VH-VL binders against Large ribosomal subunit protein uL10m (mRpL10). Designs and how they scored, part 21

Target 1, 224 residues: Large ribosomal subunit protein uL10m (mRpL10), of Drosophila melanogaster (Fruit fly) (q9vpl3)
Amino acid sequence: RGKINIQRPKAPHYERARVVAVTQPKYPELPKAKSCFKTRAERTQQQQENPYNEIIAREVRNWLDHSRLVAFFHLSSITADDIFRVRVQLHKQNLHLKSYGSKIIEQAVKNTRYEAIVPLFHSNHCIVFSPDPEKTAALLRIVRRVPQMVLLGGIVEETMLSRNQLVAYAQMPGLHAVQAQLVQTLSQAPGHLIQQLQAHQNSFVQVLDVHAKNQMNEETPKST
Short names: E, the ipSAE of ESMFold2; O, the ipSAE of OpenDDE; V2, 0.75 times the mean of E and O plus 0.25 times the DockQ between their complexes.

## First folded at step 3 (VH-VL)

Design s42 (from a37 with light chain N97D; framework fv_anetumab)
Fold by ESMFold2-Fast, scan of step 3:
Structure s42 (fold): chain C 224 residues (1-224), chain A 120 residues (1-120), chain B 111 residues (1-111)
Amino acid sequence: as target 1 above (224 residues)
Amino acid sequence: QVELVQSGAEVKKPGESLKISCKGSGYSFSSYWIGWVRQAPGKGLEWMGIIDPSDSYTRYSPSFQGQVTISADKSISTAYLQWSSLKASDTAMYYCARTLYDSSGHFDYWGQGTLVTVSS
Amino acid sequence: DIALTQPASVSGSPGQSITISCTGTSSDVGSYNLVSWYQQHPGKAPKLMIYEVSKRPSGVSNRFSGSKSGNTASLTISGLQAEDEADYYCSSYAGSDTYWVFGGGTKLTVL
């Protein structure tokens, strides 16, 4: 699992810098495998670092509140260089890849409508945030090349979507109104979304008519 | 209507080359990956490899890396599986199937299969 | 080689329920919720019955259900019918080194 890496210039940097300085490891020679393994006591101490956890939990909550697209991934073993290349490709599309510890995610969502996502983060994970839901198709094109990242689901326009619902959304960029119908239909039976996608008939035709009536005349930026 | 149509059965001798095809229709061909699955007579399914037709990016099962070549021509919505030199052990039914991503874990539509028989 | 372990055969009578197990490792079935089940009738291509452990595609009867516990996934068929007689294969994503693996297959006999 990776540590949180804050890429934005946000206060209180002074407090984080002080904590880092106090916990900074010695550099003469580092045991090669020590950074990959921690004792139970060391993990417990890390979990009890409350001020740091509160700051990062607040960052996670801000990302959730200001993003109209949030995608959740399981992350298999990947090199730092490979994940950096993925992060750069995503950033060019206004997609922001973040990794947070499960305790921090739990703390961030404990009393919010997002509390249901906590089970997704019991294994190694990462999250992609974007203010632009039209970037869902670009996101899925980029991560198709990264077998270490497995899509679990996401949130689009404040609607929690399964993996297949997110895929369906990516294939229909003008159909924002369909999200409510897809979520409602999926909640009735496992696989119901696939039935709608394969049929392409009555449900989507009806939703298209509703969406056309409610659609803004503004042309949305197209995903690349 | 989504459909994958494979080329007809082949009877070859050891050492001969072969290229079989899988043509997609009824969907955006470049938006889905095409996988190849092998089934030897009376045996189970074995995944061989996968291709993204949008840029011909391929991934192979460790067991089939270097044994076969997978390619695609997106202009005619067709994927290919090719052998440079067939062996008797290549006798099998070969299926193509589509998947949304290489990490998606499932194949939603399958071709009808191409039977390849290699004998002297 | 077959990476996932399935029973070679199972049998049941019409109207009964049967369960087919699929056992892998912590690096495939145990790590990912990406287990699928395929039905194959003699001489035909496989058909997707279940994906992502428990989800059904359009046109698949609700008599088919899937579940997972630890390293073992299960396909349950309720209200057995004659047309359910087929070979059933499980598959799992197995990480970036292997991608997909299949089970050895289970022959279901109805009566």
Scores: ipSAE 0.006, ipTM 0.465, lowest interface PAE 10.5, mean pLDDT 76

Design s43 (from a37 with light chain A94D; framework fv_anetumab)
Fold by ESMFold2-Fast, scan of step 3:
Structure s43 (fold): chain C 224 residues (1-224), chain A 120 residues (1-120), chain B 111 residues (1-111)
Amino acid sequence: as target 1 above (224 residues)
Amino acid sequence: QVELVQSGAEVKKPGESLKISCKGSGYSFSSYWIGWVRQAPGKGLEWMGIIDPSDSYTRYSPSFQGQVTISADKSISTAYLQWSSLKASDTAMYYCARTLYDSSGHFDYWGQGTLVTVSS
Amino acid sequence: DIALTQPASVSGSPGQSITISCTGTSSDVGSYNLVSWYQQHPGKAPKLMIYEVSKRPSGVSNRFSGSKSGNTASLTISGLQAEDEADYYCSSYDGSNTYWVFGGGTKLTVL
């Protein structure tokens, strides 16, 4: 057993509270002219804040629309000096590390094809953008030395990839090397390899669908 | 077929040096990290450290930093775990396992284990 | 003392379902969807059963499933069989220490 009522709430009867709120003397408040001034200042601040948020949200949309590689990271505590060094290394590879508030990201992707990424940004996060998807290997090579950045997943050529799929993509050779490898494998097993590649492609698409559904289901509130 | 083959069991005395190996086959060795996991007799699994064979970058568990050295030779697809001076408390089964992505990855294939016995 | 918390043992009869818990902190299990589960039979190397909380590798029975709620991950085995008798270990990435942590292990006995 313990003391139950440490807090001492003061709650007037609802009917009295309602009447008091309407008729309460406002003499301590500023005169009409000064009150009007404060209201205008507050409205001006609110208007300035809204346009600024939309400008940043538009910047985020522009990055998403014009980047062929987007990687999402959870960001643990890191010093300004350490993140600066990482940002410089990434920039040399045409990789652009950006941090935006969750509310701005939500505003940016609302009613767009990118809306599915919102659950990734409920805590500390950062995003790396690049116009060059072949830089995925360079990205992962740099960030593995930054244990505070944990890969969550990404978007490559407008396709959402899980962490493991993005890592696997990083190991793929360039377009010409992939083509050469395909030709060699086709020459070793005529007909059979094509079926296996199609099966892998279909499995990949199914995995992406399941992954998206599972992520959505994990965010569903449970009441019963 | 992906396979990790470890060196055979070792019986050593305290103070001796030892180097055990883990050879990968059936995959691109430098594309995967190799982790080392210790299991003392009758006890659970303990992560020791990991290496990227592509550039020999290593990361160690705090409990094993300075106690062991992890290395790799990508030309022969082999990773190593070594002690400069063994202790009786190093008696354990040692596993190697591969992962795609450093300390945040899962270990999808494991070696058969190397039993190291250190007796005074 | 860095290990994730698992029950030392669980037991069940053939055909039943059992659940093994794995409790960490907000810096590991709670923060990341990077929980894996390993099965170890006596004298054998561990085998990956579940990764990234709920995903199964090729060749693992659909009787094995994983989930996570807050700081606790769970492995559920349905339709329990004698061959499921083994030690089970969970593992997670620890963001505060930037390395893997393993659970203490759970011995599953099939009665």
Scores: ipSAE 0.012, ipTM 0.518, lowest interface PAE 8.0, mean pLDDT 76

Design s44 (from a37 with light chain W100Y; framework fv_anetumab)
Fold by ESMFold2-Fast, scan of step 3:
Structure s44 (fold): chain C 224 residues (1-224), chain A 120 residues (1-120), chain B 111 residues (1-111)
Amino acid sequence: as target 1 above (224 residues)
Amino acid sequence: QVELVQSGAEVKKPGESLKISCKGSGYSFSSYWIGWVRQAPGKGLEWMGIIDPSDSYTRYSPSFQGQVTISADKSISTAYLQWSSLKASDTAMYYCARTLYDSSGHFDYWGQGTLVTVSS
Amino acid sequence: DIALTQPASVSGSPGQSITISCTGTSSDVGSYNLVSWYQQHPGKAPKLMIYEVSKRPSGVSNRFSGSKSGNTASLTISGLQAEDEADYYCSSYAGSNTYYVFGGGTKLTVL
């Protein structure tokens, strides 16, 4: 298997953004829509049902299947310029920052060993892919300076790891055999690890929600 | 079609400066990294370094760090390899080659090579 | 810049199959499925024959195949032809500290 560009019906998933822009695949025209006018919500719903979603979901599956490093992040509001700078820094290290809608992620991982990750993506999120697990240390050094990106966990050598396990992995020697054994040693049952990843995401959301509520409910007494 | 065209052969004396070129055509130049590979007479291939023409970001082999400078001008789709002071040991064939990433593992298209001869 | 180990020469007869080995370490060939093979005719630039261990670029004969077991990659050429006579170099990604390493090269002679 592997990533052979000439065998793909669409642009290679690991292509640089600029290459994809130059060599864009010709996507098929959507089936003719029914003649009724659609509201904004209905048009959004119809777009979710179109064939492009299947093509993009296949792209996500290929990234998951061919990447030996996958890192999951919660993504807070960030400017287009700032995220572009982060993408450039990551790309120099063969780290590929991707953002996909929750429905596309759901379609991509349905009936796969990764189906349990879907709840991580019900909020703003992004994923970093790389064929090189040695880049985990570089990834963490780059994202350390991006407070809008909060590490939730990831997959190294097909093994799901929590945030703390990924940090530990990044600090290990670069010898592949040692790293592979470490991944096996640190790994937890997939279900248990997903619970840990979900708990961290939910805890972060709860902290933000409590803070927002406290700010809204904070009422200085008028006078007493 | 994709093509990398390198500058012509050079004959120089030790201590002279030199800049050789590699011009890409038939593709989006700044979308690919350009690597430089050296081959001394009768010897094997040695990777020297790589550049991303989009922002001139470079990576060098530890053996060539400080010995050469790699640069690029994306407006004319050209990458460069230069020496401030040539040595007799720099006598070699120099190839440029294209790759998608600094760690893609392979070079898919190669220039024809530039022979550099350094003799007193 | 550590060279991968290849035999200096290999020979075969037309129609025969030959195999060229490329031995590295667990930190390059053993770690990554990023092994490439290049063919170089005298006075010519190298040509990519195999990438990512076993994949062929468009235009490369299916007589050329690649494989890997542990720290050793192999290039096999079946149905040898006179035009196959060339130098063959293996290369591997060797991590972000080294990037690329090349083998010393193997001269193939078709007798």
Scores: ipSAE 0.007, ipTM 0.454, lowest interface PAE 13.3, mean pLDDT 77

Design s45 (from a37 with light chain Y99F; framework fv_anetumab)
Fold by ESMFold2-Fast, scan of step 3:
Structure s45 (fold): chain C 224 residues (1-224), chain A 120 residues (1-120), chain B 111 residues (1-111)
Amino acid sequence: as target 1 above (224 residues)
Amino acid sequence: QVELVQSGAEVKKPGESLKISCKGSGYSFSSYWIGWVRQAPGKGLEWMGIIDPSDSYTRYSPSFQGQVTISADKSISTAYLQWSSLKASDTAMYYCARTLYDSSGHFDYWGQGTLVTVSS
Amino acid sequence: DIALTQPASVSGSPGQSITISCTGTSSDVGSYNLVSWYQQHPGKAPKLMIYEVSKRPSGVSNRFSGSKSGNTASLTISGLQAEDEADYYCSSYAGSNTFWVFGGGTKLTVL
């Protein structure tokens, strides 16, 4: 492979870089009082946007819309080898670890039902996507070996869940559909989801307790 | 009904080996970490180590690394703490406790404790 | 191993409020909102009273509350009762090498 000679760097008596000037517009200049009007070239430049960011934002929206499980993590300093091993283990379970800049996340979720997640991404972060919500237990099993990844919360069946709610979801075999239905009715207040779920759990436990007590005292019908 | 049940009190001489147990019930044993916490007579709590029963992955506190062995048998929902050679300084109450799946930093359920007395 | 700093003892009368401090470093209490408090009566296993700085498990009285400011976490017990007399330990997550550290413990006496 060819290589430029780099031996003994030395500067000549002159070291001036060439000054390059931007080509001036051909249109007549307006008097200073009218200089608040922008030229056609300036308007064209102001309407330019980074097309790469929109392409990646569209990718993020597609992942969010087509994944039934989305988990959000804070990501501490981690080596390339360590994150590669985690990605491989996750991929075997159809779990897809993705990292995106906060600006791209903001662009992707703006004016969508997912806009509430933006504050989670002001620091270092990553997201795991899967079309299969039953993989939540496998996800948590893999990630608990990765102390650099701290679970913040997630979305299951389009319902936003706190960290503890996601853990509870993973531990309810055969009751996932019931929990998802209950959580769906509470989708409006992320800060109050735990309180609402605990209220529903307490109500359900009270119903079970009453039913159990009625089973023990079944020979004495009470309410008339 | 989640509970952790530990083995009974032990009285040993210095140099003897010992293995104490902690059996989980009422939950999916392999889904939670089991930690071991030591309390010397009249002293505070010291974390010793933790195990993931799903594949026996262990982590030890710096003070106890090389001093004890933590193991688990998920087929019988039991975790173990083992010494190859006991010292008088190992006299303490030993607790097992579980942590949630995401390593939440707290122990939510505790065993009743196993008193280990090592004296000549 | 690494220990968090708690006062050795604290005292109060029935109906009074008391506060127990737990001081760590920027690498444990200051870095993580993963502070827990345990109550231990003589001869008994510890019982979780507060987790994640301020949350209470089911069955723990609302007289117990937790807070954190910088590197110091605090447990406050209001409406002090005789059964609150116990040792109280704070604990914090301390990173991947250490996992958890405990405070030295505080003996609460209800006079």
Scores: ipSAE 0.006, ipTM 0.438, lowest interface PAE 13.0, mean pLDDT 75

Design s46 (from s1 with heavy chain L100E; framework fv_anetumab; at its last look DockQ between E and O 0.14; V2 from the best seeds 0.00; counts 0 for: pae E 16.4 > 2, placed apart)
Fold by ESMFold2-Fast, scan of step 3:
Order: sequence, then C-alpha cells, then structure tokens
Structure s46 (fold): chain C 224 residues (1-224), chain A 120 residues (1-120), chain B 111 residues (1-111)
Amino acid sequence: as target 1 above (224 residues)
Amino acid sequence: QVELVQSGAEVKKPGESLKISCKGSGYSFSDYWIGWVRQAPGKGLEWMGIIDPSDSYTRYSPSFQGQVTISADKSISTAYLQWSSLKASDTAMYYCARTEYDSSGHFDYWGQGTLVTVSS
Amino acid sequence: DIALTQPASVSGSPGQSITISCTGTSSDVGSYNLVSWYQQHPGKAPKLMIYEVSKRPSGVSNRFSGSKSGNTASLTISGLQAEDEADYYCSSYAGSNTYWVFGGGTKLTVL
C-alpha cells in the first residue's frame, strides 16, 4: 500500500462525482411542443450552466493532465459483470478504465491541447488512464482478452500515437532506452537541410520500428 | 523470420485421443495469440479457437466449444490442439495461425497445416 | 456456422482486372472495419493478402486492393497473372460472441 498525499493528490476524487450524481434530481421527459422553439445557442447556454457537467469535465482534464499514458478504445456491447472484471484487472496494474459521454469529453478538452481527440469519441468509447507509461504492455495484454474493446490510439508522454505506434511502444524496454536511441540517431552528422527536416518524422518511426524488432529478437532467444 | 511449424500428419481410429502441435519461432511467442482453423476435405475455412500463450487464456468458436482443447507452453513456444475422443467427422486439415489481438480480425502468419484422418 | 457470401468462382485473362465480393450483415462486415482476405493455392496454407479492409502486408503485390461499401467487402486483383489462380477467402470480425467468420471461398481461374 502506498502513502496518500492529501495536499498533492494526482488522481481525481471519484467518490465526490458519484455523490453529486446520486443527489441529482430525476425528472420525467417532457413532450415536444409544436410551437415551442429553442435556438441552438439557447440550448448550449443552458447546458453550459450545468455545474455537474463542469465538475465531471474538470475530472476528465485532471486525468489527462496527470496521466503519462492515455489509451482510447471503441467499446462494443459488454455486460456490466464483464466490464467490472476488466476494470479490476486494469486497476491492479494502476490502469484506470473510465467511460464518459462524448459531450463531457468535448467540454473537457475544448480550448486545450487535447482538442484533437474529440473525433475519436463519435461512437461508444472508453478511456484508460495511467501515470506510468511502462504499463502500456500490461494494458495491451489485458485488453487482448476483451474483444469488445478495440484500440483506437493513445497519448504517451504527451505525444499522440496511432494504434500501431502504441503497440510498437509497448514492446520497448522503457522510455530511457527509446530516448537513448533517438539521441544516437540524431547525433549523426547531417548533410542536407531539406532531408533533415523531412527525415525527422521518418527517423522517429524508424527508431520505434528498429527498437521493436530488436526487442522481439532479444526476447526470442530467452524462450529456452 | 517469423515461422509456425506444425506436427506431422496423423491417422487415427474413432474414439482415440490426439494432440497436435504448433511451434512458433522468429518472434516473441507470448506477445501474439495463436488461433486454430479447420478445413474439411474440399471445404472452406472454419475458425475453432484462440489462445494467449502469456497466461493460457482461451476462447472457442461456439461450434467447437467442448469438442477440443487448446493449450500452450510458452517456455517452448508451442501451442496445442487436443481431442479426447476423435470422430470420423474430425477428418480435416488443421492450421495454426498468429494474431496480435483477439480483436485484430486477421491472422498474419500461418503454419503449414496438419492433416488428421479418422477412419476405421 | 454462419459464413460470409462469396461467389463460388470467378475467371479472368492475364492482364485483366477482376473483383471478388464478400457479403455479410450489419453485425459483421457492416459494423467493423476488420475484413481480411486470404489466398490459398492447392495443398498449401492460406496467405494473408489484405487486412482491415484495404491494408496490405509487406510482400503483397500492390495489384491486390480491398474496399468496403455497406455490408459488402471487395477484393480487386489488377493485372492478372497465372500465379494468381487460387482460392480466395474473406473473413470478418463478427463481435465478441462469434469473433471471426469466413466466407465460403472463391476459386479464381486465369484463362
């Protein structure tokens, strides 16, 4: 069990959000009035004034800001019992499975560096957060057993990665090894400026591919 | 290079037990799932089941649940397909194939196949 | 078992293009972008030609391409060669209860 630092908590207090949700009053749906119109702006204004939505949106931002690993998934139909078992397995690895409505996610990331992720949440989705990027391998191993969760991509150390790039990252021995390989690649004397600029993206991808292949080759001999 | 090598052809009688193997090489065996696909003589492909060698977690096609057992030994990079009691209808070519996730939707490398013939 | 619908046979001449269809339902081909195509020569193991509807593995000729519209996926082979003569199988992810389903297969004859 670790120490809990109350003055500098890294994870949001989910029990508070749950209490707010439970105390929120429930009302029946109102029938549509043929002569009653509300403009999109008026509906948006009323929604923006909901304090509960803002509290949940701030919770999402806190998870994004304090997580070095964020993975996005499409979520197909799954039973409550099955998703609970997955959540428990993930939690043992310090991986936190969260599900938020697309509107809440949009409100959370609007006007932030994370705004680019909004299109990923057009359909059923869930997100896994962790403060530890080395848990990417454990995450993918657990999710392999959950065909209802399909990996879309993620954010590792503030860098957006595609599905394939995230898989390649999971096969690496650690962040320091990746940084060491990048330093080695970049320390080589360049020739042409245009080639250096165009090669920047390709060099990073190649380093990831080479590292993933080297890791796989090193793991193979250890089988016996 | 990535390679899946399967055990040799088998000729059995109804009621006998059988265990066939699929050995992976050229990659980290525990990082990929192994699936089994059946092909009856002159017919198409049928998915049977898959296994995650890292913890021996298995999933079966509804048609093959209870008919076969899939297992793996990650220490020797080998997956197995086993029958407790063979039937004549089990006569088929059996392929093992590799997939990255059970939701990947495809098998990227295939074994050469093991022909199983069950006749009296 | 539920199988995806493919034509039993297709034929073409060297240098021509042919298309093989694979029709499923809204619960498989229509719901997921997880369609793959396999080539099988007589007496040999299947080989992955296309995955995730339109992607090619390394070593597969760019003459092979895939697409999807609604509940139907298609494999197109351009510039037909004699060695393309084989059986072709489509496959789709079909949800967590079924996982994968295969098509019945299409025999391609190069005349």
Scores: ipSAE 0.007, ipTM 0.451, lowest interface PAE 10.3, mean pLDDT 75
Fold by ESMFold2, look of step 4:
Structure s46 (fold): chain C 224 residues (1-224), chain A 120 residues (1-120), chain B 111 residues (1-111)
Amino acid sequence: as target 1 above (224 residues)
Amino acid sequence: QVELVQSGAEVKKPGESLKISCKGSGYSFSDYWIGWVRQAPGKGLEWMGIIDPSDSYTRYSPSFQGQVTISADKSISTAYLQWSSLKASDTAMYYCARTEYDSSGHFDYWGQGTLVTVSS
Amino acid sequence: DIALTQPASVSGSPGQSITISCTGTSSDVGSYNLVSWYQQHPGKAPKLMIYEVSKRPSGVSNRFSGSKSGNTASLTISGLQAEDEADYYCSSYAGSNTYWVFGGGTKLTVL
C-alpha cells in the first residue's frame, strides 16, 4: 500500500554492482600446476559459477518481481545515438531499457514461473521494465519510431501477453476499469471465468514457445 | 478512410529549387510516419527517407543524405520533399507513403505519386 | 542503393503457383522478420501485399503468402490469375544500418 518500489535509474547501481563483482572473484587458476587435475568440463563449470553472474541474475529477478510491465523485444543493429535517444525517451516515462546476456537471463528465471521466456533470448534482444502498466501506450508510441526494436510480447500484472494482446491492452481504459469489469464478471459466472483465465495462461505459454521455435512465420496477420 | 494526396506534376530546369507535398487525411497524421520513395523512369523503387511528423525526427538512406530535405507541418497534415538545386538525374516519380507504428518499416498507404521532370 | 536481389522476371500459367525470391544477407533478411512485398501495376502506386515476412493486410487475397528461409524471403502466389501480372518488390530493414531498402523488382508475366 504505500510500499511501492519506485526504482531510480538502474544504470548507476547496475554498473557499480557489475564492477564490484568482477573485482571480487578475480584470477583464474594458474595453468601449470593445476592443469593435471582439472578437465575442460571442470574449468567451464568454474567459469559458469562466477559470482558476478549470480549478482546480475539477482538484479534481473528483482526487476521481474517489481515490474508490473515487462516487454520483450528483438533488437537489431542500432546506432549509439539512436539507442541513447530511445533510452532517454523511455526513461522520462519511467520505462527502463535493459539488456542482459542470454546466460544471465537463463540463470535468473531458472526454476521460476518465467522459464518459458528463455527461448526469446537466443538472439539479440532487449527488455523494458516499468512499475507502471499504464505506460504501455507510451512505450508503444516511443518504439514505433525504432524499427530496430521488434516487440515480441510482454508481461502485464504477471500475465503473459502476445504482441497483439499487449497492443490491445494499451488501447483499453485504465487498469482499474479492467479489474472492476473482471470482478463484476466473476460475481455472475465464477466457474466459467476461472476456466477462461486458466486456459489463457496456458495458451500464452504455448504461444511464446511456438513463436520462439517458428521464427519465419510467427505473427498473426493484420487482416485477422 | 486513409488517403495521401500529393501535389501535381512538376517540370523544372537544372539548378532550380522544388518542394513537393503530401497531405494525409482520414487518420491522426502525427501518429504515423511518412516515407518518400523514388522511381526513376523504367526503374525500380528506392527508399529515400522517413519522418515522424510529431517531432520532425528524420532518417535518410545513405544515397539521399544531404541531397534532399524531408519535412512536415503537422498543423496542416502535410509532409514535404525538397531540393535546393535540381539535377537532370532527379527526373522520377516520387511517392509518399505511410507506415503504421506497430508494424515497423512497411508502407500500408501510398500517395498517387508526383512526376518531377528536370530538363534543360 | 542495392541490397536485395530478385529475379528480373518470373512467368506462370493461370492456376499455377509461382514463387518470387528476395535474397539478402545474414545481416538483413537473415536476421530479421521485417520483409515486406509490394505489387505495382503499370502507371499505379505500389500496393502492400505482405508485411513482416508472412502477414497479409486486410483486403489481400489468401492466394498470396510469404515465407523466409535463411537469407531468402519468398512471395508465393497460388492459383495464378491474369490480374496478378505486375511488378513485385520486396523490402527489408538494412540490418547494419538504420534505413530500409527495396529489391530490384520482379516482373510477373501470366502466360
Scores: ipSAE 0.000, ipTM 0.438, lowest interface PAE 16.4, mean pLDDT 75
Fold by OpenDDE, look of step 4:
Structure s46 (fold): chain C 224 residues (1-224), chain A 120 residues (1-120), chain B 111 residues (1-111)
Amino acid sequence: as target 1 above (224 residues)
Amino acid sequence: QVELVQSGAEVKKPGESLKISCKGSGYSFSDYWIGWVRQAPGKGLEWMGIIDPSDSYTRYSPSFQGQVTISADKSISTAYLQWSSLKASDTAMYYCARTEYDSSGHFDYWGQGTLVTVSS
Amino acid sequence: DIALTQPASVSGSPGQSITISCTGTSSDVGSYNLVSWYQQHPGKAPKLMIYEVSKRPSGVSNRFSGSKSGNTASLTISGLQAEDEADYYCSSYAGSNTYWVFGGGTKLTVL
């Protein structure tokens, strides 16, 4: 009984080989996840007057209008896989990573207060949207894991912020905490203010008393 | 004030396991990353890896991948570096360091270092 | 493997200006402005002197400055003082797998 050479299996008979070749399940090549982030070159070439540009621009406007946090990033040699990983991480935090062409962005922000962002989109860029400005810290933390994503700036509560300002914002205690601190400070302030106001009044009264005493002393005629 | 305090010096034999610690104070521990840096006696600095304590996301240098484990316990503001089996070549000073929140990989605060000596 | 090359030693006299170079083997050092510089005195932990090529942390002397050209980053120390005698290390993003590397270090001697 010939030792079945498991290392070099005999080539199947020609007919069997044909059947096996035909019956091999052609696994659909998993669509190579086309990097949703087309290179600048690819984006520029596709910027043909797409009748859908207006629709996409409307979408961008909608995102801008409904987002309390918008962050702009430059992408430097980032792979599709890296982008995907970041996207997933952001999504878990209710942060939405989007990429749009420069023309679309221009169209979207035309005649709006956000026209100043247009120059940011001359290269490969992405935008992160969030309805929650408190997620700014989370966003920055996640993006720090990806050096290929460079923060350029953002919009928080309808205010354009530089990179540094956005970072500073992320480090600030939440609005509620700040408000609480303000309330605390304001609650303590009235006592001090009242004291200071009273102090001035008291000082004034003292000065008047001294003046009155001095006048009384001058009016006492030296009875010679 | 921001401070990183590391565990004391260790003397071990080859094959032994070791876990050293780095405790952060004076800041929100979860908002910053912690890195580990090795420095063999008389040698230069070696970047080992970093961890985000908030979710324990970790990155290693290729040279240290699989050789060490970096972990963190945010509840006690502590990061760890551990070996499953020490080698004589692991003899070095080990520094933990904080990465600034707005920076990309630079270490702004450093621990005092932990000397690990591995000898037969 | 991405490596950063530094001169082994540099020397200068008090009051002089010296420059330490850090050259990357890959274009990554040129691609990213993620170069940092550290000062280390004997028996002490390193201290951050420069980050992101040219930014100086609070408390660091303005005598320290950083620049980059191509794949070479440079640390310049002006008005050299005795206290500047130390080892200096550059660090940079390695460009792949999200890790950083240190240079080999430069011993600065003040004559």
Scores: ipSAE 0.021, ipTM 0.536, lowest interface PAE 6.4, mean pLDDT 83
ESMFold2 (binder alone), look of step 4: mean pLDDT 91; pTM 0.942

